# VH-VL binders against Lon protease homolog 4, chloroplastic/mitochondrial (LON4): the designs that were tried, part 36

Target 1, 223 residues: Lon protease homolog 4, chloroplastic/mitochondrial (LON4), of Arabidopsis thaliana (Mouse-ear cress) (q9m9l7r79to301)
Amino acid sequence: VIALPLPHKPLIPGFYMPIYVKDPKVLAALQESRRQQAPYAGAFLLKDDASSDSSSSSETENILEKLKGKELINRIHEVGTLAQISSIQGEQVILIGHRQLRITEMVSESEDPLTVKVDHLKDKPYDKDDDVIKATYFQVMSTLRDVLKTTSLWRDHVRTYTQACSLHIWHCLRHIGEFNYPKLADFGAGISGANKHQNQGVLEELDVHKRLELTLELVKKEV
Below, E stands for the ipSAE of ESMFold2; O stands for the ipSAE of OpenDDE; V2 stands for 0.75 times the mean of E and O plus 0.25 times the DockQ between their complexes.

## First folded at step 15 (VH-VL; framework fv_mosunetuzumab)

Design r1 (from q5 with heavy chain Y102W; at its last look DockQ between E and O 0.68; V2 from the best seeds 0.00; counts 0 for: pae E 2.1 > 2)
Fold by ESMFold2, look of step 15:
Structure r1 (fold): chain C 223 residues (1-223), chain A 121 residues (1-121), chain B 112 residues (1-112)
Amino acid sequence: as target 1 above (223 residues)
Amino acid sequence: EVQLVQSGAEVKKPGASVKVSCKASGYTFTDYYIHWVRQAPGQGLEWIGWIDPYDSGTKYNEKFKGRATLTADTSTSTAYLELSSLRSEDTAVYYCAREYDWGSGDYFDYWGQGTLVTVSS
Amino acid sequence: DIVMTQSPDSLAVSLGERATINCKSSQSVLYSDNNKNYLAWYQQKPGQPPKLLIYWASKRESGVPDRFSGSGSGTDFTLTISSLQAEDVAVYYCQQYDSYPTFGQGTKVEIK
């Protein structure tokens, strides 16, 4: 897949994300991939600059323009998201997140745009009937229902979700009970105000119980 | 009511390809992974790979990587296994199997009836 | 790869008597973080696909008779048929799912 660096936050499965692609070679490759009916890329969060005490969107965009090939692959997290290329309008590309990926190697003939081989990741099997994970699942669901009823800031975040509840928040209150365990964890993390490190941690956690626990912490802290 | 119905037996020559179908019914096709498992005559079971029909994610047993291709057609609720560069050792009954509850287990509660693929000159 | 080894290869048991099948994995299939054993058991009759009996080492699938039970942990597992019935004549397989699935070689159970 084409490796797309994400400067600000990871792409959470089930969510739309607009990105801006200034490099014409990358944009053309995305358009060609979409035209050939293979409309997927890999979306990977940029690693932090440990020397910086703060960063801005201008510095992040400059980093994206400078980083190619081996330099870029070393600057992105190895766990990212299979991204469907939903639309391309000018420099704006709208992505839909699907599943976690792990980079396994660089494809050398495709250094610009960076192309990588990936493993499609699968959550570690879990016993959904185990009392402990089941209780955590219902705690997340109950907390999300409370937040959605009482905290208007989170209601706008729901609009970036791809399912029916993104159309109207009251439908979301009815649909949360239909999410399976990993989908609920991803949904909660994606609508929370979590920073990029917290969201990357959720994305990387393939143990579904641990992922639910991470999401529960994020949802409770924002109440 | 859950049912996995596979295509009929195939006879192939070495070097050819075969494509086995697995039509699902009685459940939401995109909610469950489909695994492929084969059983050579008089032998045990060997896992080939899985596909997630929701997003076409796949994983293969390294033994079959490069020769096996898993696909799914959500409009017909059908999963496919294509195996290329066939050799006599590929003679086996090929099963599709539904994974228990979306991502919660890599064990299989429903199996197709099996498709015998015979590779002979 | 996690190699699953069953014993015996075949077993003859009188009707109504106990049948015991052992399964050993080449490495532990106990995930310490959740304390679960990633092991399943299947029954396969001639000309039929396998049928799930047991998962998580000891939990019976819906519709499986109470005479079937699973036990063990880590690397050593046992399927027990407490009172063998005529319809229980089959080949039985263990399967791990701690990593990608691998199966035991099978144990044929017959009436003595």
Scores: ipSAE 0.603, ipTM 0.824, lowest interface PAE 2.1, mean pLDDT 86
Fold by OpenDDE, look of step 15:
Structure r1 (fold): chain C 223 residues (1-223), chain A 121 residues (1-121), chain B 112 residues (1-112)
Amino acid sequence: as target 1 above (223 residues)
Amino acid sequence: EVQLVQSGAEVKKPGASVKVSCKASGYTFTDYYIHWVRQAPGQGLEWIGWIDPYDSGTKYNEKFKGRATLTADTSTSTAYLELSSLRSEDTAVYYCAREYDWGSGDYFDYWGQGTLVTVSS
Amino acid sequence: DIVMTQSPDSLAVSLGERATINCKSSQSVLYSDNNKNYLAWYQQKPGQPPKLLIYWASKRESGVPDRFSGSGSGTDFTLTISSLQAEDVAVYYCQQYDSYPTFGQGTKVEIK
């Protein structure tokens, strides 16, 4: 897959994320992927040393443009997200997160765009009837409800998410409508104002209960 | 009723490729992972890999990496296993199987009837 | 890969008698964080695909008769048929799903 670096936030499964791709080679590659009925890329968060939250958007873009090949792969997290390329309009690319990926190999060492082999990751199996995981699930739900009632910012995030879903209702409903344990964990993390490394931690956690716990902690901070 | 119906028996020469189909019905095809398992004559069961029909994500047994290709067609609710560079050892009944409910683990509640693939000179 | 070993390879039991099949894993399939065993049992009759009987080592699949039970933890597991019926003649497989799925070699259960 084409590896797309994300400077500020990882792509959480089930979420919509617009990105801007200035490199015409990358854009062309993404378009080609869509034509070949493989409308997917890998979205990977840049490591902390690669970008600063205090950096201007222009500075961040400049950094991204300079990172190529091996340099880029060394600056992104190994775990990212399978990203559906929903649409391409000019330099704007709309991504939809599906599941976690792990980079296993660099395919293109010298050519742009960065292409990698990936493993598709799956959650560790869990017993949905387990009382402990159920309890945590309900705690997350309760806390999210409280946050949504009291915090306008969260409501705005949800609104943005739901608006995006209106354009791709089938994809969004798969992740939101059922609100199972992993989906709730992802949802909470995705709408949270947590920093990028905290969100990356959630993304990397394949234990569903532990992921719920992480999400709970993030959501509690928003209350 | 949930059903997985597989394609008919195949006879292939060594070095050839085979593609087995598995048509799902009675449930939402994109909601469940499809696994492939084979069974050599008189032998046990061997896991090949899984596919998520929703986005065509896949995972393979290392033994089959490079030779097995899993695909899914959502329009027809059909999963496919293609196995290339066939060997005599690939002679087996190949099963598609639905993973049990919602990421509960890699165990299987519904199975296809199996497809016998015979590889012989 | 986790290797699953069943014993015995074949078992002949009289109708109405207890049948016991053992399964051993090369490493523990007990997950310490949730204390769950990632083990399933299947029944396979001739010319048919496997049928799920037990998952999480001891939980019966819907529709499975009460005479079937799973027990054990860690590396040692047992499938018990409390009273063997004629329809129970089959090959039984254990399967772990702690890692990539692997199956035991199977145990053939016959009527004595």
Scores: ipSAE 0.723, ipTM 0.883, lowest interface PAE 0.9, mean pLDDT 89
ESMFold2 (binder alone), look of step 15: mean pLDDT 92; pTM 0.933

Design r2 (from q5 with heavy chain D101Y; at its last look DockQ between E and O 0.04; V2 from the best seeds 0.00; counts 0 for: pae O 7.6 > 2, placed apart)
Fold by ESMFold2, look of step 15:
Structure r2 (fold): chain C 223 residues (1-223), chain A 121 residues (1-121), chain B 112 residues (1-112)
Amino acid sequence: as target 1 above (223 residues)
Amino acid sequence: EVQLVQSGAEVKKPGASVKVSCKASGYTFTDYYIHWVRQAPGQGLEWIGWIDPYDSGTKYNEKFKGRATLTADTSTSTAYLELSSLRSEDTAVYYCAREYYYGSGDYFDYWGQGTLVTVSS
Amino acid sequence: DIVMTQSPDSLAVSLGERATINCKSSQSVLYSDNNKNYLAWYQQKPGQPPKLLIYWASKRESGVPDRFSGSGSGTDFTLTISSLQAEDVAVYYCQQYDSYPTFGQGTKVEIK
């Protein structure tokens, strides 16, 4: 897949994200890929510069424009998201997150745009009937219902979720009880006010119980 | 009632390819992974790979990497295994099997009836 | 690869007697973080696909008779049929799912 660096936040499964692609080669490659039967790219959060504590997007934007090949692959997180290319309008590309990916190698002939081989990640199996994980699941669900009813900022974040209820928050409140365990964890993290490092941590956690625990911590913070 | 119905037996020559279908019914196709497992005559079971019909994510046993291709068609609720560069050792019954990954994962509660693929000169 | 080895390869048991099948993995299939054993057992009757009997090493699938039980932990597991019935003549397989699935070679159970 084409590796797309994300400068500000990871793409969480089930959410859509607009990105802006200025490099004509990358944009052309995305347009060609979208013509395919299953138009996908890989979306990977850019690592923070170890020497910079700045929140400046200008420095991140400049580095993004210059990074190619091995420099770019070393500056993105190894775990990212399979991204469906939903639409392209000028320089705006709309991505839909599907599942976690792990980069296995750079394609040696591709530097611009960066193309990587990936493993499709699968959550570690869990026993949904175990009382401990079930209790955590219901804690997350209950807390999310409370927060969605009381916090308008979370309601705005829900609008980036791809299912039908993203336009009608009261339908989302009904649907929360229908989420399976990993979807609830991803949903809660994606609508939380968590910083990009916390969201990347959720994305990387394939143990569903631990992922729910991470999400619960994020959701409780908003109450 | 959950059912996985596979395509009929195939006879192929070495070097050819085969495509086995697995039509699912009685459940939401995109909620479950489909695994493929084969069984040579008089032998045990060998895992080939899985596909997630929701997003076409796949994983393959390294033994079959480069020769096996898993696909799914959500409009017909059908999963496919294509195996290329066939050898006589590929003679086996090929099964599709379902897992409820989003809660139970990686053990298989329903299996297709099996498809015999015979590779002979 | 996690190699699964069953013993015996074949077993003849009188009707109504106990049948015991052993399964050993080349490495532990106990995930320490949740303390669960990632092991399943299947029954395969002649001309049929496998049927799930046991998962999480000891949990019986719905509709499976009480005479089937699973036990063990780590690398050593046992399937027990407490009172063999005529319909239990089959090949039995263990399968691990701590990593990508691998199966034991099978144990044929027959009536003496």
Scores: ipSAE 0.581, ipTM 0.814, lowest interface PAE 2.3, mean pLDDT 85
Fold by OpenDDE, look of step 15:
Structure r2 (fold): chain C 223 residues (1-223), chain A 121 residues (1-121), chain B 112 residues (1-112)
Amino acid sequence: as target 1 above (223 residues)
Amino acid sequence: EVQLVQSGAEVKKPGASVKVSCKASGYTFTDYYIHWVRQAPGQGLEWIGWIDPYDSGTKYNEKFKGRATLTADTSTSTAYLELSSLRSEDTAVYYCAREYYYGSGDYFDYWGQGTLVTVSS
Amino acid sequence: DIVMTQSPDSLAVSLGERATINCKSSQSVLYSDNNKNYLAWYQQKPGQPPKLLIYWASKRESGVPDRFSGSGSGTDFTLTISSLQAEDVAVYYCQQYDSYPTFGQGTKVEIK
C-alpha cells in the first residue's frame, strides 16, 4: 500500500480524515489505486522528530514534501491504519479508517510514493461476556455520553460526518461496523482531544480491554 | 429480573391520540435503548422508533414521523409512545422492547407484554 | 430499507421431526470488518410478545433449547428446529438491524 504520513493525528478506525497531498506523484498514485478498484492506502503518524506541535501548518507541509522513500519510512510509526480513499478533490484526500496495520517491509526505495507491505492487525481474543471488560465498556460509554453533551466542539466534529445521527452517534457508527468493545475504544480515542502520541498508543493496543482502559483515561480528560 | 410492563388496552376514535407507557425494571433504565414495534392483527412486526432514555435521543421510522412521539421519564423508568391522528390502520398491538447493544447487540432481548390499541369509528 | 422475506409462510411438521425456516434479506447484513451477520430470530406464541431465540445469525440466546439453531450468512439464513416439540408451535420472525430494524413477514409453525 501507499504509505501516507499523518503529521498531527493518527487515523482512527471508523473515522474520516481529510488530508492534503501536495505531491503530484502521490496524488497520481492514489488516483491510480482508485481506478484499479483498490482504493486503499496506509496512513501512518509521523514520529516526534518529524513534526513538532509548535510548527506552523506550512512548515509541516514542507517537511512532508521533503520526506520521501527511506527517509519517510524512518519518520513514521510502524503501526498505522488501513485507509480507504473516499474521495480526491484537487489536493484534498478524504480517508476512512478501517483497521490497524503494521509495516513489514518497504517496497519502493525510490523518491516515488512510499509503498510498503503491511500486516493487518487483529485484536487479541477477548470474552465479550467478561464482567470486567463489560464494566469498562459501560464506563467509557457513560463518559463519552457526558463528553458529547457538554462539549459542543466535539459534537460538531462528529456531526460533520454523521449528520443523520446527531442525536445518537452510536447507532450511526453501526453503519460502518459493529459498535462493539474495540470500536468504542477507537471511537473514544477518535473524538478525544488527546495528543497524537496518546492516540497512537490507543491505535497500537490490540488488547481490547487495555485499549478501552486507555480510551477511558483519554475521554475522562475531556469532561 | 428484567421486565417491561406496558399500559392497558386503548380504544380510540379516528383522529384522536393515544399514549402507551412502558415501565422498565430490573436494570438501569438509562443504559439501554427502548424500541417500539407494533403488530396489526394477524400481521407481522413493524418498527416505529427508538429512544435513548439517557438523553432522550430518538429515531423514527419515516412512516411515523410527525405522528409518533417517543419520550422517557428516568425518574419512573418509563418510556412512552404517543401516536396522534389515529387511523383505523393504526389498530395493532404495540410493543416496547429493550435493545441490547453493549459489546454485542442490535437485537431485542426483552419485550413488553404489548398494548392493544383499537381505532374505530 | 432492507426487506426480509421468509419462506415458507406456514409449515406443518410432525412432532420430533425437523423444521426449517428460511429468511432472505434484500441486501447483505454481513459486515466484513467483523464478519458478523446482524440477523436475529424470534419466536412468538399466540397472545405473547416475540421472544429472542438467535442473534448474530447463529448465537443462541440464553435459555433457548439446543434444538434451535441458526445458520447462514450474507443474505440467506435458516432457523432449524431439529426436533419439533409441542411447545414450539408459534410464529417465527427473522430480523435485521442495519440502519434500522426490519422483520420478516413471519412463518407459522404447526404440528402436522
Scores: ipSAE 0.015, ipTM 0.542, lowest interface PAE 7.6, mean pLDDT 85
ESMFold2 (binder alone), look of step 15: mean pLDDT 91; pTM 0.930

Design r3 (from q5 with light chain S99Y; at its last look DockQ between E and O 0.76; V2 from the best seeds 0.00; counts 0 for: pae E 3.4 > 2)
Fold by ESMFold2, look of step 15:
Structure r3 (fold): chain C 223 residues (1-223), chain A 121 residues (1-121), chain B 112 residues (1-112)
Amino acid sequence: as target 1 above (223 residues)
Amino acid sequence: EVQLVQSGAEVKKPGASVKVSCKASGYTFTDYYIHWVRQAPGQGLEWIGWIDPYDSGTKYNEKFKGRATLTADTSTSTAYLELSSLRSEDTAVYYCAREYDYGSGDYFDYWGQGTLVTVSS
Amino acid sequence: DIVMTQSPDSLAVSLGERATINCKSSQSVLYSDNNKNYLAWYQQKPGQPPKLLIYWASKRESGVPDRFSGSGSGTDFTLTISSLQAEDVAVYYCQQYDYYPTFGQGTKVEIK
């Protein structure tokens, strides 16, 4: 897949994310990939600088413009998200997150666009009958219910969530939770006010119980 | 009732390819992983790979990487295994199997009836 | 890859007697963080696909008779048939799912 660096936050599975791509070679490659039956790229959060802290968008954009190939692959987190290319309008590309990926090797000698081989990650199996993970699930659901009742900030984040809930968000959340604990964890993390490091931590955690625990901590901060 | 119905037996020559289908019914196709497992005559079971029909994510046993392709058609609730560059040692019964529960593990509660693929000169 | 080794390869047991099948993994399939053993047992009769018997090392699948039981932890596991019946003649496989699935070579159970 084409490796797309994300400067500000990781792409959480189940959410839309607009990005802006100025490099015409990358845009052309994305347009060609989009013509496929399943047009996908890999979206990977940029690592923080080792020697300096970039705090402005103009500084991060300058770094992105200068990074190439092996230099870029060393500056992105190895775990990212399989991103569906939903639309391209000028320089704006809309991504839909699907599943976690791990970079296994750099493919192309060309540094523009960076292309990598990936493993499609799968959560470590968990026992849904286990009382401990069930207890954590119930705590996540209870906390989400409180957040949805008491806080308006999540409403903007929910607009970027891809699963439709017609008239009752709580009913849809309960349905998701009953059938997919990982998706519930991703939802909670995605609507929280978590910083990029916290969200990257959730994305990287393949132990479903631990991912729910991470999400619980993030959602609790909202109440 | 959950059912996985596979396509019929095939006879192929070395170097050819084969595509085995697995039609799922009785459950929501995109909610479960489909695994492929083969069994050579008189031998044990060998895992080939999985596909998640929800997002087309796949994983392959390294032994089959480059030769095996797993796909799914959600409109027909059908999973496919395509195996290319066939060799005589690929003669086996090929099974599709449903993962017990989404995210619960790589063990399988429902299996297709099996598809015998014979590779001979 | 985690190699699963069963013993014996073949077992003959008198009707109504206890059958014991062992399975050893090349590395532990006990995940200490959740204290679960990632191991399943299957029964396969001639001309049929495998049938799930046991998962999480010791949990019996619905509809499986209580004469089937699983035990063990870490690298050493056992399937026990407490009173062998005629319909239990089959090949039995252990399978780990801590990593990508791998199966034991099978143990054929016959009536003496």
Scores: ipSAE 0.462, ipTM 0.790, lowest interface PAE 3.4, mean pLDDT 84
Fold by OpenDDE, look of step 15:
Structure r3 (fold): chain C 223 residues (1-223), chain A 121 residues (1-121), chain B 112 residues (1-112)
Amino acid sequence: as target 1 above (223 residues)
Amino acid sequence: EVQLVQSGAEVKKPGASVKVSCKASGYTFTDYYIHWVRQAPGQGLEWIGWIDPYDSGTKYNEKFKGRATLTADTSTSTAYLELSSLRSEDTAVYYCAREYDYGSGDYFDYWGQGTLVTVSS
Amino acid sequence: DIVMTQSPDSLAVSLGERATINCKSSQSVLYSDNNKNYLAWYQQKPGQPPKLLIYWASKRESGVPDRFSGSGSGTDFTLTISSLQAEDVAVYYCQQYDYYPTFGQGTKVEIK
């Protein structure tokens, strides 16, 4: 897959993320992927050394433009997200996150765009009937409901990652109960104001219960 | 009723490829992983890999990496297993199986009827 | 890969009697964090695909008769048929799913 670096936030499964791709070669490659009915890329968060929260958008873009091939692969997290390329308009690319990926091999060392082999990751098995995981699930749900009641303060976050919630916060609240355990964990992380490292931690956690616990801690801070 | 219906028996020469289909019905195709398992005559069961029809995510047994290709067509609710570079040892009944619940673990509640693939010179 | 070994390879039991099948894993399939055993049991009759009987080592699948039970933990597991019925003649497989799925070699259960 084409590896797309994300400078500020990892792509959480179930969320969409608009990105700007200035490299025409990367854009062309993404367009080609869509044409070949393989509308997927890998989205990977940049490590701290690659981007700083204090850096301007222009500085970040400059860094991204300079990172190519092996240099880029060393500056992104190993675990990322399978990203569906939903649309491409000019330099704007809309990604939809599906599942976690792990980079296993770099395919292109010097040629743009960076292409990598990946393992598609799956959550560790869990017993959905287990009382402990259920309890944690409900705690997350309860906390998220509280947070979402005050979502006006976080509307920008919601708007960025979910179309449904951007239209009606009530729609988001209504459907929280329909989420399975992994989806709820992802949802909470996705709408949280947590820093990129915390979110990356959630993304990398394949133990569903542990991921719920992580999410719970994140959403509690939003209350 | 949940059903997985597989394509008919195949006879292939060594070095050839075979593609087996598995049509799912009675449930939302994209809500469950499809696994593939084979069974040589008189032998046990061997896991090949899984596919998530929702996003075409896949995982393979290392033994089959490079030879097995899993695909899914959501428009027809059909999963496919393609196995290339066939050998006599690949002679087996190939099963598609539905994972019990999405992401719950690699155990299976519904199975196809199986497809016999015979590889002989 | 985790190797699953069943014993015995074949078992002949009289109707109404208890049948016991053992399964041993080369490494523990007990997940310490949730204390769950990632083990399933299947029944396979001739010309048919396997049928799920037990999952999480001891949870019985819906529709499976009460005479079937799973027990054990860690590396040692047992499938018990408390009272063998004629329709229970089949090959039984254990399967772990802690890692990539692997199956035991199977145990053939016949009527004595």
Scores: ipSAE 0.831, ipTM 0.912, lowest interface PAE 0.7, mean pLDDT 90
ESMFold2 (binder alone), look of step 15: mean pLDDT 91; pTM 0.929

